# Designs tried in a protein design chat: VH-VL binders against Large ribosomal subunit protein mL46 (mrpl17). Part 3

Target 1, 243 residues: Large ribosomal subunit protein mL46 (mrpl17), of Schizosaccharomyces pombe (o94398)
Amino acid sequence: IQSSKPLSNSTPLKGCSVGTILIRSPILTRQPSEFEKSIYKYNAELWNELSDPLPAEFYFKKGSVGEKDWQERQKTLKGKESPFETIFGKERKEMESNKLLDSATHLQSRVTEADTKNDERSTLRSLDKSLYLLVKKSKSSGWQFPNTPVTSSEKALHLLCQDLLKNILDENSLTWLVARHPLALLKTEQEKTFLLRARLLNGLDVPNLQNVYDWVWCTYDELKNKLSPSSWDSVKNILSDRL

## First folded at step 1 (VH-VL)

Design me3 (framework fv_maftivimab)
Fold by ESMFold2-Fast, scan of step 1:
Structure me3 (fold): chain C 243 residues (1-243), chain A 120 residues (1-120), chain B 106 residues (1-106)
Amino acid sequence: as target 1 above (243 residues)
Amino acid sequence: EVQLVESGGGLVQPGGSLRLSCAASGFTFSSYGMNWVRQAPGKGLEWVSTIWYEGSNKYYADSVKGRFTISRDNSKNTLYLQMNSLRAEDTAVYYCARDFRSYWLGMDVWGQGTMVTVSS
Amino acid sequence: DIQMTQSPSSLSASVGDRVTITCRASQSISSWLNWYQQKPGKAPKLLIYKASSLESGVPSRFSGSGSGTDFTLTISSLQPEDFATYYCQQYNSYSTFGQGTRLEIK
């Protein structure tokens, strides 16, 4: 079955726009599940119960020869590794270290100052999720992915995307263009925007954006409320694909 | 009429090199992205490489990265594939194909294919 | 790479039959899937792009559906000229083709 369709509807990109889906990848790994935390707690409690020595007072009267013999024997053995310490002590200490790491690095650092203030202009919010950059070009413009018109058909889209990123981010910001081909095409009645995927590599250094009226860093769930319905429909399945 | 014609295929020894050409006619070549797709005898289709209309954006399948180079000459309406360090598994019919409407909406015009055989 | 798996690998059908071919992606590709038809000794022909959009000049008996990981090509009433090999192609990340489904006469 051969197509008879005219194929002259593909034109140079002049008159279109190029844009970017700039992503700040998660800075923190996923928080351990409640099930995993329960296992850590169970194993720690089990070890503590098994390693708890029964006090001599349960077996001997105070001052008896038996109690003194027991105490002297314990003193002789206290410089030697206990069977439990040899077999389970390392694993117990590793579990305690993992629990401490969880509370210090996962639990506390997930709630930043930016989270508390709901500072949407900061990259330090929602450290366990991806953040996506949206901009307003003017006070009356809606929220949109950063984009710029294609004024030259001779310059590659990925180079125009890099120019766009340099124009809106400060000179200290490091970005990586994940692919040279567009991830999505946003169509409106007046224009087409080709979106390329990029990553912010230094996400702990919060950029101050230039040449835009305003900006926000949104989680996936927040994009639905900020993007136009047509833009959201075009990207919702693409941006949720994190395997 | 819109047409793509491949040439340059043939028999080559393992480790050898070969350059394929694709001559385009009947459309504004400089307005379209172009692709190379191959098919080993009795096997399925395998995408090899893509070049955008401007010539700077080039993409390659992992199996050919570092060995193959795609290029184009818009003044001559011609697409090229330079194949180096050829292996027996590169034996296939190589098709030239044009992007439909935009960079990734499919390939609507294909050439007849040119056979590349890599054997001793 | 995203792996594309087609099923069945081959099927036999009669003229007038309703034929369904499926394609599964190893990870979500949204709607970035095309279907091609290839007859023996010929170059492939684009049938459907972006999962469900019918290419101009392709008969209306062909239709595509699906999103995410599972996609379907349907031929509502098989004609003699439809006996061919069919391929799906993802273009969400570079490009990969399915292994093909050979449609042959019973």
Scores: ipSAE 0.000, ipTM 0.399, lowest interface PAE 16.6, mean pLDDT 76

Design me4 (framework fv_maftivimab)
Fold by ESMFold2-Fast, scan of step 1:
Order: structure tokens, then C-alpha cells, then sequence
Structure me4 (fold): chain C 243 residues (1-243), chain A 123 residues (1-123), chain B 106 residues (1-106)
């Protein structure tokens, strides 16, 4: 039984790997400038002032045909939703949504417990910067982007990349492949790795990675010190320290 | 075969200085972070200092900050620890240790250790 | 710093015994824990890395388990060469060691 040979398909990408640049985007938003705050305040004050239309006496002479026409329109309009209520209601909802978003971001600490402990395995570190996932496949392996050998020529690279992400994060982790084509090609003396760009869509908490020896979430500045010089040279001009 | 050989230990007066060396062989020295870990007589292990593979990033235990300087010479496969303003509490066997973390010292984990060199600080 | 506490501080056992040493972290360290063996006058030797992975060349009678804050090193059938001091070490952040467990002949 051990003498039987398994059926296999040869691939023209034999000796190549597919991998991913998995990015956790910045969580903390910049605060609006004083000028932007002034604009928001001005708009809010303007809408508040416009919510109370001037009395008819300011637009029409008392007893005039114009005043009577306006009053009749007001009476009939009370049977229907005011156009101003429709417009101002929408604007007020948008302003309130912006306030809720600003309040939520203001509740986030810029310095987390993970920052103070230098917990590099946490996604809660460096909330104002992008974090990049690096893994070690074994105790003696260098830090590298997650990757897997190409063993089938029939399966597209982006599908292999999605399988890789499911294998290391778990079935419940949400990721998005930004593009189906490789962003970079890492060349070493013995191996070629096609890297696809992916974004982490989970909230702040990410479960411990599986099927890797170790992992780290690096900022751009930290990335250059953990990657081999050749890997860094291959990606340094493609990656941004903030996007 | 990975080997780390320490030297430079000895007896020194309080306030004195010593320079420890660690000669590495059997691996690509320039690809690994390196560490100093000490052990006072009859006591446990204490991490002292770490240097990343290219020598740009250096870290120190609070007890030695400002007094000890870690350095490396990748062309000679050698790690150094310059110890200044020595105190009686610095008396220990000093071990050179290779980091488990390839290319850096994240995690501060050690796989291979040298034999150690004894530093005694006494008046 | 993360404080590592080992129990017991010392333990007497006989050849052939099953020995268990425990290590507790002051906060969660996931699986970022190593176990070292140190014999008198010698440097520490790595036994277990990442809580449960056996270092190459280490006998299979050694095993590690645990995650979070509570960890265990087990020697399934103690041999004469196993009498030594054992240390746990966390590397989730700046490295800290337990105080050591001295394993002595009964």
C-alpha cells in the first residue's frame, strides 16, 4: 500500500509561492482643523437660525394679498411634510452622524495597553498607523509576509491567497483582497513569491493566528527592520507609511 | 553547530569598568539579534540587553540603562557589552545568547547560550 | 513588566516519577512561553518553546502545555540526568523569567 504513487498535476509555477501583504488600516482619525471646526459650527448655527423662518410681517405688509397667500400656503402645507423639514432633517441627520463618529473616535485612546507593553502580536497597537502582518513559519525561519507554495496550476493566485488567509486567521476573520493581481514579486536565490494586497476588515480584536510559528503586526518603520534586506528592497517603494 | 564563547569577565572595584566579548560561530551572525542575560550567584536569570541584527536597535534592562552599552561587529562575528559604573549588584555570570527571533529581537527569546563569564564587583 | 511565578520552588522526586512544574504569568501571554533546564555550573538549555513545542534533540519525556496565564512542564518518567533547575520565560513583551524550580533527588 505504501508503494502506490499518488496522482499529481505538474505546475509551470513549480518553485514559486503566493503570499499576502495583509494590512490593518489606521483606526484613529485625525481631528478636524480649527478652520474645519469653524465651518461645521457655522453650518450648524446657520441651520439653527433658518429653522425659525421670519414672521410674515417681515416679508409682507400686514393685510396684503401677499401675506394672505403665504398664510394660506402655510395652512395647506401643514397637511403635508414641509420641504424644509425634508431638507433640514437630512442635513441634521448627517451632522449628527458626523458627531457620533467624532465622539466614537475621541473615545479611543491613542496610547493603548498594547503600546505600553510593546505587544507586537496585538492589532490594538499603533492605532494611528497601518499595521502589516509578518509571520514566522518555524523557529529558525526569518520574518516574512504570509505565503504558501504554488502546488496547482489550475487554481488562480488570488484563490490560493484567500485559502492562505482562511488557513492562518480563521473562518470568522474578514479580509478583502484589494486586487486579484500581484502587487510585488519577492525574489530570493531559491524562491519567487507573488504578493497580493489584502485588508483586514475585523474590528479591533483579531484572534491568535493558527498554522504559523509566530506573528507580528508591524508599522512601516518596524517592517524594514524585520524583513530581510532583499524583501524590504522589493516592497519599500510600494508600501506607504500612511494611506 | 552554533557556538558562543564569552570572555572579558573578572574582578573589578565598584565604580570600575569591564568590557565583555562574545565570539560567535556556526551560523550567520549578521542575521540574528543577540542578547546578554545574567545570573547572580544562587539567583535566577535576568535579561540585561538586546541588540538587533544590524546593530541599529539596542534595548536595556532598567537596572543597567545609562551604564551598559551593547554593540556588535558583524564582520568579526563578535558581540560586546561595555559595563561602566559597576555596582556590587552587577555581580553575576554573564551569558551571551542568540535570539530565537530571526532578524530582530521581538519576543526576547533565546535558543543558544554561551558558557558564561563571571563578573565580580567588590571592594 | 510581566511577573512570572513558578511552583513549587523546589521538588524532590525519584527516578521513574512523573514530575509537574507550573508557571503563572501576571497577565495573559498567550503561548509565548519557553522552558529552560539549567544544571549546576552550566548555561541554560532550551527545552520547550512556544509553550508546547519540543526543541530538537530534547527527549520526548518532556512536554509543555498551557496558554494565557497558566503553564505546565511535565517530565513523564524522570531520569538521573533530569535533576536540575527549571525556568519558565515569557517573551510576549520584554523578557522575564520565573524564579526557578529546583528538582532534587528524593
Amino acid sequence: as target 1 above (243 residues)
Amino acid sequence: EVQLVESGGGLVQPGGSLRLSCAASGFTFSSYGMNWVRQAPGKGLEWVSTIWYEGSNKYYADSVKGRFTISRDNSKNTLYLQMNSLRAEDTAVYYCARDLEYYDSSGYSFDYWGQGTMVTVSS
Amino acid sequence: DIQMTQSPSSLSASVGDRVTITCRASQSISSWLNWYQQKPGKAPKLLIYKASSLESGVPSRFSGSGSGTDFTLTISSLQPEDFATYYCQQYNSYSTFGQGTRLEIK
Scores: ipSAE 0.006, ipTM 0.472, lowest interface PAE 11.6, mean pLDDT 77

Design pa1 (framework fv_pasotuxizumab)
Fold by ESMFold2-Fast, scan of step 1:
Structure pa1 (fold): chain C 243 residues (1-243), chain A 119 residues (1-119), chain B 107 residues (1-107)
Amino acid sequence: as target 1 above (243 residues)
Amino acid sequence: QVQLVESGGGLVKPGESLRLSCAASGFTFSDYYMYWVRQAPGKGLEWVAIISSSGSTIYYSDIIKGRFTISRDNAKNSLYLQMNSLKAEDTAVYYCARETYDWGAFDIWGQGTLVTVSS
Amino acid sequence: DIQMTQSPSSLSASVGDRVTITCKASQGISNYVAWYQQKPGQAPKSLIYAASSLQSDVPSRFSGSASGTDFTLTISSVQSEDFATYYCQQYNSYPLTFGGGTKLEIK
């Protein structure tokens, strides 16, 4: 009966879910906004402050075993770049690589092979526009932003959203949350879904989705035809403002 | 009753083209995602392509990508696979299959049509 | 791609025997596993979806179970019509992938 792992004590909270608006930013022309750059910088600075402890000399004599153990742990922690700084750095490299690739290949064209074949499962379509991930959880369900029930565990919404992204994207996909607070709230009489904004940083590498029945990458204009009227009304002004 | 009947298989030479058809009956064809799955003689099953219920979303196996085209005609309750630039390794029985109610698993399979690519 | 490793590749059994076929996924796929039966010269027949849900008209002697990335198909009491090749399939992500097959042979 029992898995080799400890018994899970997670119970869904009635009527509450967390989801993600996962965006593949334009590859050809768009740059990260000044606001997005400011958030990356703030989070990187906060991480650096949290990972910058008191000097070893304050606690240990030079050459002692305790000092060596402390220094090795500090090297490991300081070598561990801020998640946001590491992701921001990779984003910069990806953007530079994308610009070089575009100048060297057919991606200079705003029309790609994925555009010509109408490959909605590819991130290589509509390179000059933002693409938004929608999923179907089952054949009978409608298109929706990826989401998962909020468990009675004490996990914060942004951590649940990161777990969701890890669950549905392959291990090679690079994503990051733009903010830890919800961008939108989808409301029905009995249900609430908190949507957090996330970005796909390696958009030239097409993700292979898992734990979903189907998926599509949609432009803003395509979202209105796939989302329910109530979901569309909740996000239409927020997404257009963030172009 | 629910049925899928494939046709169009045969013997062709490498580099030639062939079009397979699958006729559906006994269910609302336009409500279902449809698949092509193949099986080389004495070998296992291999997924080829998927097409959504409306025909707007299509995905291919990398092995045949750029050579095969899946399509459907909901008015005729028919699924198609256009196979171009055929290779000896494409020799297989080709099955059309219907998705289960909630999943990417299959509940109904056709009888299969044999495609032999040889010189 | 997700690899489905099926074992054994073949096994021999007598009518009335209990047989178990296993399938291991190379990564987490939840319960998105189906099982198919194929007799020589015939199309596959769907037995199980969602790891443990029986398809219509499938005898209750067939059952499926899941534990992590390990999936099993069990036939509690083999009948003469059960001698066939069995395939597992993951449908958690694309491309869809199948196990190599297990041939159940009469002793």
Scores: ipSAE 0.000, ipTM 0.400, lowest interface PAE 16.9, mean pLDDT 76

Design pa2 (framework fv_pasotuxizumab)
Fold by ESMFold2-Fast, scan of step 1:
Structure pa2 (fold): chain C 243 residues (1-243), chain A 122 residues (1-122), chain B 107 residues (1-107)
Amino acid sequence: as target 1 above (243 residues)
Amino acid sequence: QVQLVESGGGLVKPGESLRLSCAASGFTFSDYYMYWVRQAPGKGLEWVAIISSSGSTIYYSDIIKGRFTISRDNAKNSLYLQMNSLKAEDTAVYYCAKDSEYDILTGYFDYWGQGTLVTVSS
Amino acid sequence: DIQMTQSPSSLSASVGDRVTITCKASQGISNYVAWYQQKPGQAPKSLIYAASSLQSDVPSRFSGSASGTDFTLTISSVQSEDFATYYCQQYNSYPLTFGGGTKLEIK
């Protein structure tokens, strides 16, 4: 009677999408202790960058329980010196080390059959550079980073991203989600997409993708020619040509 | 000031064994692939073996496979080549060589040691 | 195995001459070719990688080029310290293979 508006429950992230920047790293020399230190340093730096750039209001409705929980979590994590150690356990580091070791034991020809055929659907092309996964959802869709709409408030963004990766890759493909928070936010007139960074750990034997119309693995230089100008501008300063 | 210093060469008889060592300084040894390359007197260069920075990936020339073993000790910044069942055709200067890129295998060598002479004769 | 055929096996030149050494791969190896200089009694020294990229501290008179499976090392104006043996090397695939060498001699 005092209010003409009923109180409504709504999901703060409904109408958004989550996506992934999935990277196949160059073939690397295996060195567990130094590699583990480099990964830890990289993820700690990335975590610190991601902890600050996106305010809670981009994730949550102002004053929501989710916003308060996220702010409390950020305060706790910023007080710790090793958030990566807590979030990404020893088991994942061992698994990553083993997969990179397997890749490093294969002394591949630098010029592959995929290189000579310019087979953009192969992960065996450009072994000395990083490759980035782009997909088409349908015949009429443009090239874009893999993404899926947020349909459930029960799952965090990083869990939805892991579900996406399982949906388009097979069980033999191992990925590592680098950070739990987005690297980039892509905005269009109709939607916004939170992009999380992931690494492909077994790039030498990845089979064809599933549940997409088409896919390509692109070097950094090739991304600028396939992505929309808006998407490229959003990621060009975040992505590197190397690991 | 990258330096690679080989030692352990000498005169041996066919069928005997030798262990070559390479002491590395001036770079982070544990971050680079390492190689052994040999050169017979008056002849050209011949690749012998490769070892990854951690020691987990090893590959040999078919000519010496089964007779030679490459290894490394990153705590001592040292590379080794254990040479068994030596033949007259193994007579050569043996060079220790460093891969050119940090933590990425290239396959070309930016620095070489001075070499150590192995002579196999009766 | 990839065969690297280097020619000539020897050549004579005078200080100030332009000399060209060639190397032919038995199959396509893109630009994965390095060149080394070896003086008598010394270890090889790296000159060029990726067919045309000059190593640090190597004089600009040295240059490399590639055309298909043919690779060339050029010294634009030979100096007295350049008389040495030169080797090409492919690093496209294992086993790593070298050319037979070219001995540059004083004319």
Scores: ipSAE 0.006, ipTM 0.464, lowest interface PAE 9.6, mean pLDDT 77

Design pa3 (framework fv_pasotuxizumab)
Fold by ESMFold2-Fast, scan of step 1:
Structure pa3 (fold): chain C 243 residues (1-243), chain A 122 residues (1-122), chain B 107 residues (1-107)
Amino acid sequence: as target 1 above (243 residues)
Amino acid sequence: QVQLVESGGGLVKPGESLRLSCAASGFTFSDYYMYWVRQAPGKGLEWVAIISSSGSTIYYSDIIKGRFTISRDNAKNSLYLQMNSLKAEDTAVYYCAKGGLWFGESYGMDVWGQGTLVTVSS
Amino acid sequence: DIQMTQSPSSLSASVGDRVTITCKASQGISNYVAWYQQKPGQAPKSLIYAASSLQSDVPSRFSGSASGTDFTLTISSVQSEDFATYYCQQYNSYPLTFGGGTKLEIK
């Protein structure tokens, strides 16, 4: 019988989505010049600058085997004298350095194979350019930046973006959120999507994605053919092939 | 000629451990990802584990996670599978298989060993 | 996990017959599908990679095709040495998953 109640739908983010522009920065794998060796060293040192281990939920899908394995490992280490962050950070640095060496050792003779086969799912294509991750959520969906609807009014956008990255990337993928504020806002007639910038730190290891129908790693020039016209128009002037 | 030869299989009791070896020849072992795949008697193929060329990247099947450890020795051209806390359900022929240079390599598992039988019974 | 549903589980054929084995992925895996042949008591042999590319030393009577999430292995004219169990496998995402197998038997 009550005819009037104050509208309690005051959550500003209801009907919005959070997404990510995940970038694999240019990596040169031909016989390195001294300058190129400096770039490889810079990329490794950039990763090493990230000294604090990220929560398991940033890297692993909640409840996954990878997360459980990582948590069990952390339980074993919690009784030791060494801090969790120091142990985890040391192992991550060693693993990332070994992955970089592993991949670089093998790519010099076969860097053209991913290019030759036009393997759009590989991060080893177009090593001299930035690659951008696009996904399809279902067979009938168009290509889009990874995104997820905002279901919690209390959780910050950057935390939701970290959860999204953990949900779609494998447990060995290392990512860095460049900023907590959105780089772009995509508006469609039915939704608004706040896009945050993220970087793939171990771009020489090809990630296998989960919880998506399909994915591609696109150069800047390829984005215009994959994205909807409205999405492309929203990002074309803020994404650059320069840096 | 590319060859993979498994060894180390045998009869063990539940709860015991066993280590399998795979000797590689005819290719640059240190360049390739390697797999362990198993097959229970009269059943289908089941992936067990993968290891990258350097040994730094490893993935396991949920079924054996925490009990089995994959490793490699590139100086000896050898792949290993350390199996702990063995169960009757782990009874299978274990195959060593050669992968590609990265996770998405289009060649899949192109060369397989002959397999080694592991029997877990009381 | 990506489920690979293989059909039929078994089929009977005579030498010279055309046979087709199908494999359906529970989600998109592009062309990251391999096919293997296994004879009793032997290791699997790689036949096809990237859904349609034939491995070296595999007879041309074997072919693979893809349509969306549906993949097929075709033997255009079965020979006596082809009676074996065939498996599909996706290598798009971890965990790697195999189909349940199709046993090709003599009619």
Scores: ipSAE 0.000, ipTM 0.404, lowest interface PAE 17.2, mean pLDDT 75

Design pa4 (framework fv_pasotuxizumab)
Fold by ESMFold2-Fast, scan of step 1:
Structure pa4 (fold): chain C 243 residues (1-243), chain A 125 residues (1-125), chain B 107 residues (1-107)
Amino acid sequence: as target 1 above (243 residues)
Amino acid sequence: QVQLVESGGGLVKPGESLRLSCAASGFTFSDYYMYWVRQAPGKGLEWVAIISSSGSTIYYSDIIKGRFTISRDNAKNSLYLQMNSLKAEDTAVYYCAREGTYEVYSGDYYGMDVWGQGTLVTVSS
Amino acid sequence: DIQMTQSPSSLSASVGDRVTITCKASQGISNYVAWYQQKPGQAPKSLIYAASSLQSDVPSRFSGSASGTDFTLTISSVQSEDFATYYCQQYNSYPLTFGGGTKLEIK
């Protein structure tokens, strides 16, 4: 039930709502974030472009002495540190520091104080599972994914989603919008909500949420008990990490 | 295919030192957390130490803290246990073991999935 | 420290019997429990991880279950090769702790 391609129409859908499925990934064994992966990809592509800007066939006739000399030179260069090693040495140290933090977290108690107290408002609960953010807009409101009405005709849905995330988490919280296209469309008799997928990058230092009445961080299994039956049916198959 | 082979055990006197080695083969050693576990003759299993894949994070049982040092050499696919100030109570078969593969989506850790054959350390006067 | 209390310390059974070994944690450890089988003179063999997940190549007659801080290893129909000592282990927090072991003996 997920959109197969990004929406061609990125203009705001006035009269609808935009929301977010905000995910805290497992902490005990962290893989590089999508943001970190994109930086590594950029660095690799940049180095490759500078090392091999054009194929040898553009400079030399195949089998010539010049082609062989160029290929030998390329082999020698690829055996040495890239010129970006000095620039991105901090990135390696940052990766290693993150791995040390992940290792320290991995070797700490897997059952936290938040687990023993069943503190659903904490991101330090269920460190081995994904956590999903649900909010209540008011005391009488049911639990729902964070969302906001589309009021601006000038902003695309993904930009409104970023505004929503900044509004409820604050400026110090780091989030990654995984895709610009909605993961799901929730329909009720009164409204339509386009849900975009986001990941929380700073899972251990998340402040208390703002501009909501209440919030909880739920495992997949806990979502069934908090979401309305219709909302659960709409997302249960698309939130499976094994699919 | 996947194998852990311990060596370095033997008979030593109280107060002496001994270094155990564990040679890993058939897997990418540098990707795995490693353990030392011991078993006294006729007794149960007792955890000794753990070392992270990079070697940066280490934990010890309180019984051997300050006397034993776990280390690894990823270039040589080897795990080590340096045992100092040995006591009669340290007499045991020492096993090296690999922590199982963590599956991110399931959240499952496999415990100690591969064990070596063990090496006997006897501390006797 | 988390104490793992294993019971019984020994158990006698005949081939084809259903046997259950219990392990109790002194505090909450979620499902971070592994079970190991050890035959005399041999290294331990991993059977179960995450309280109920079978390791590769472990026969389906072995199963694990969890209820709060109580964990059980069940052999639905004991075979001759199953006579061994069984250990539970928690890997939730340091120090890692093992149960005292249960020796499964031929009746």
Scores: ipSAE 0.000, ipTM 0.395, lowest interface PAE 19.2, mean pLDDT 74

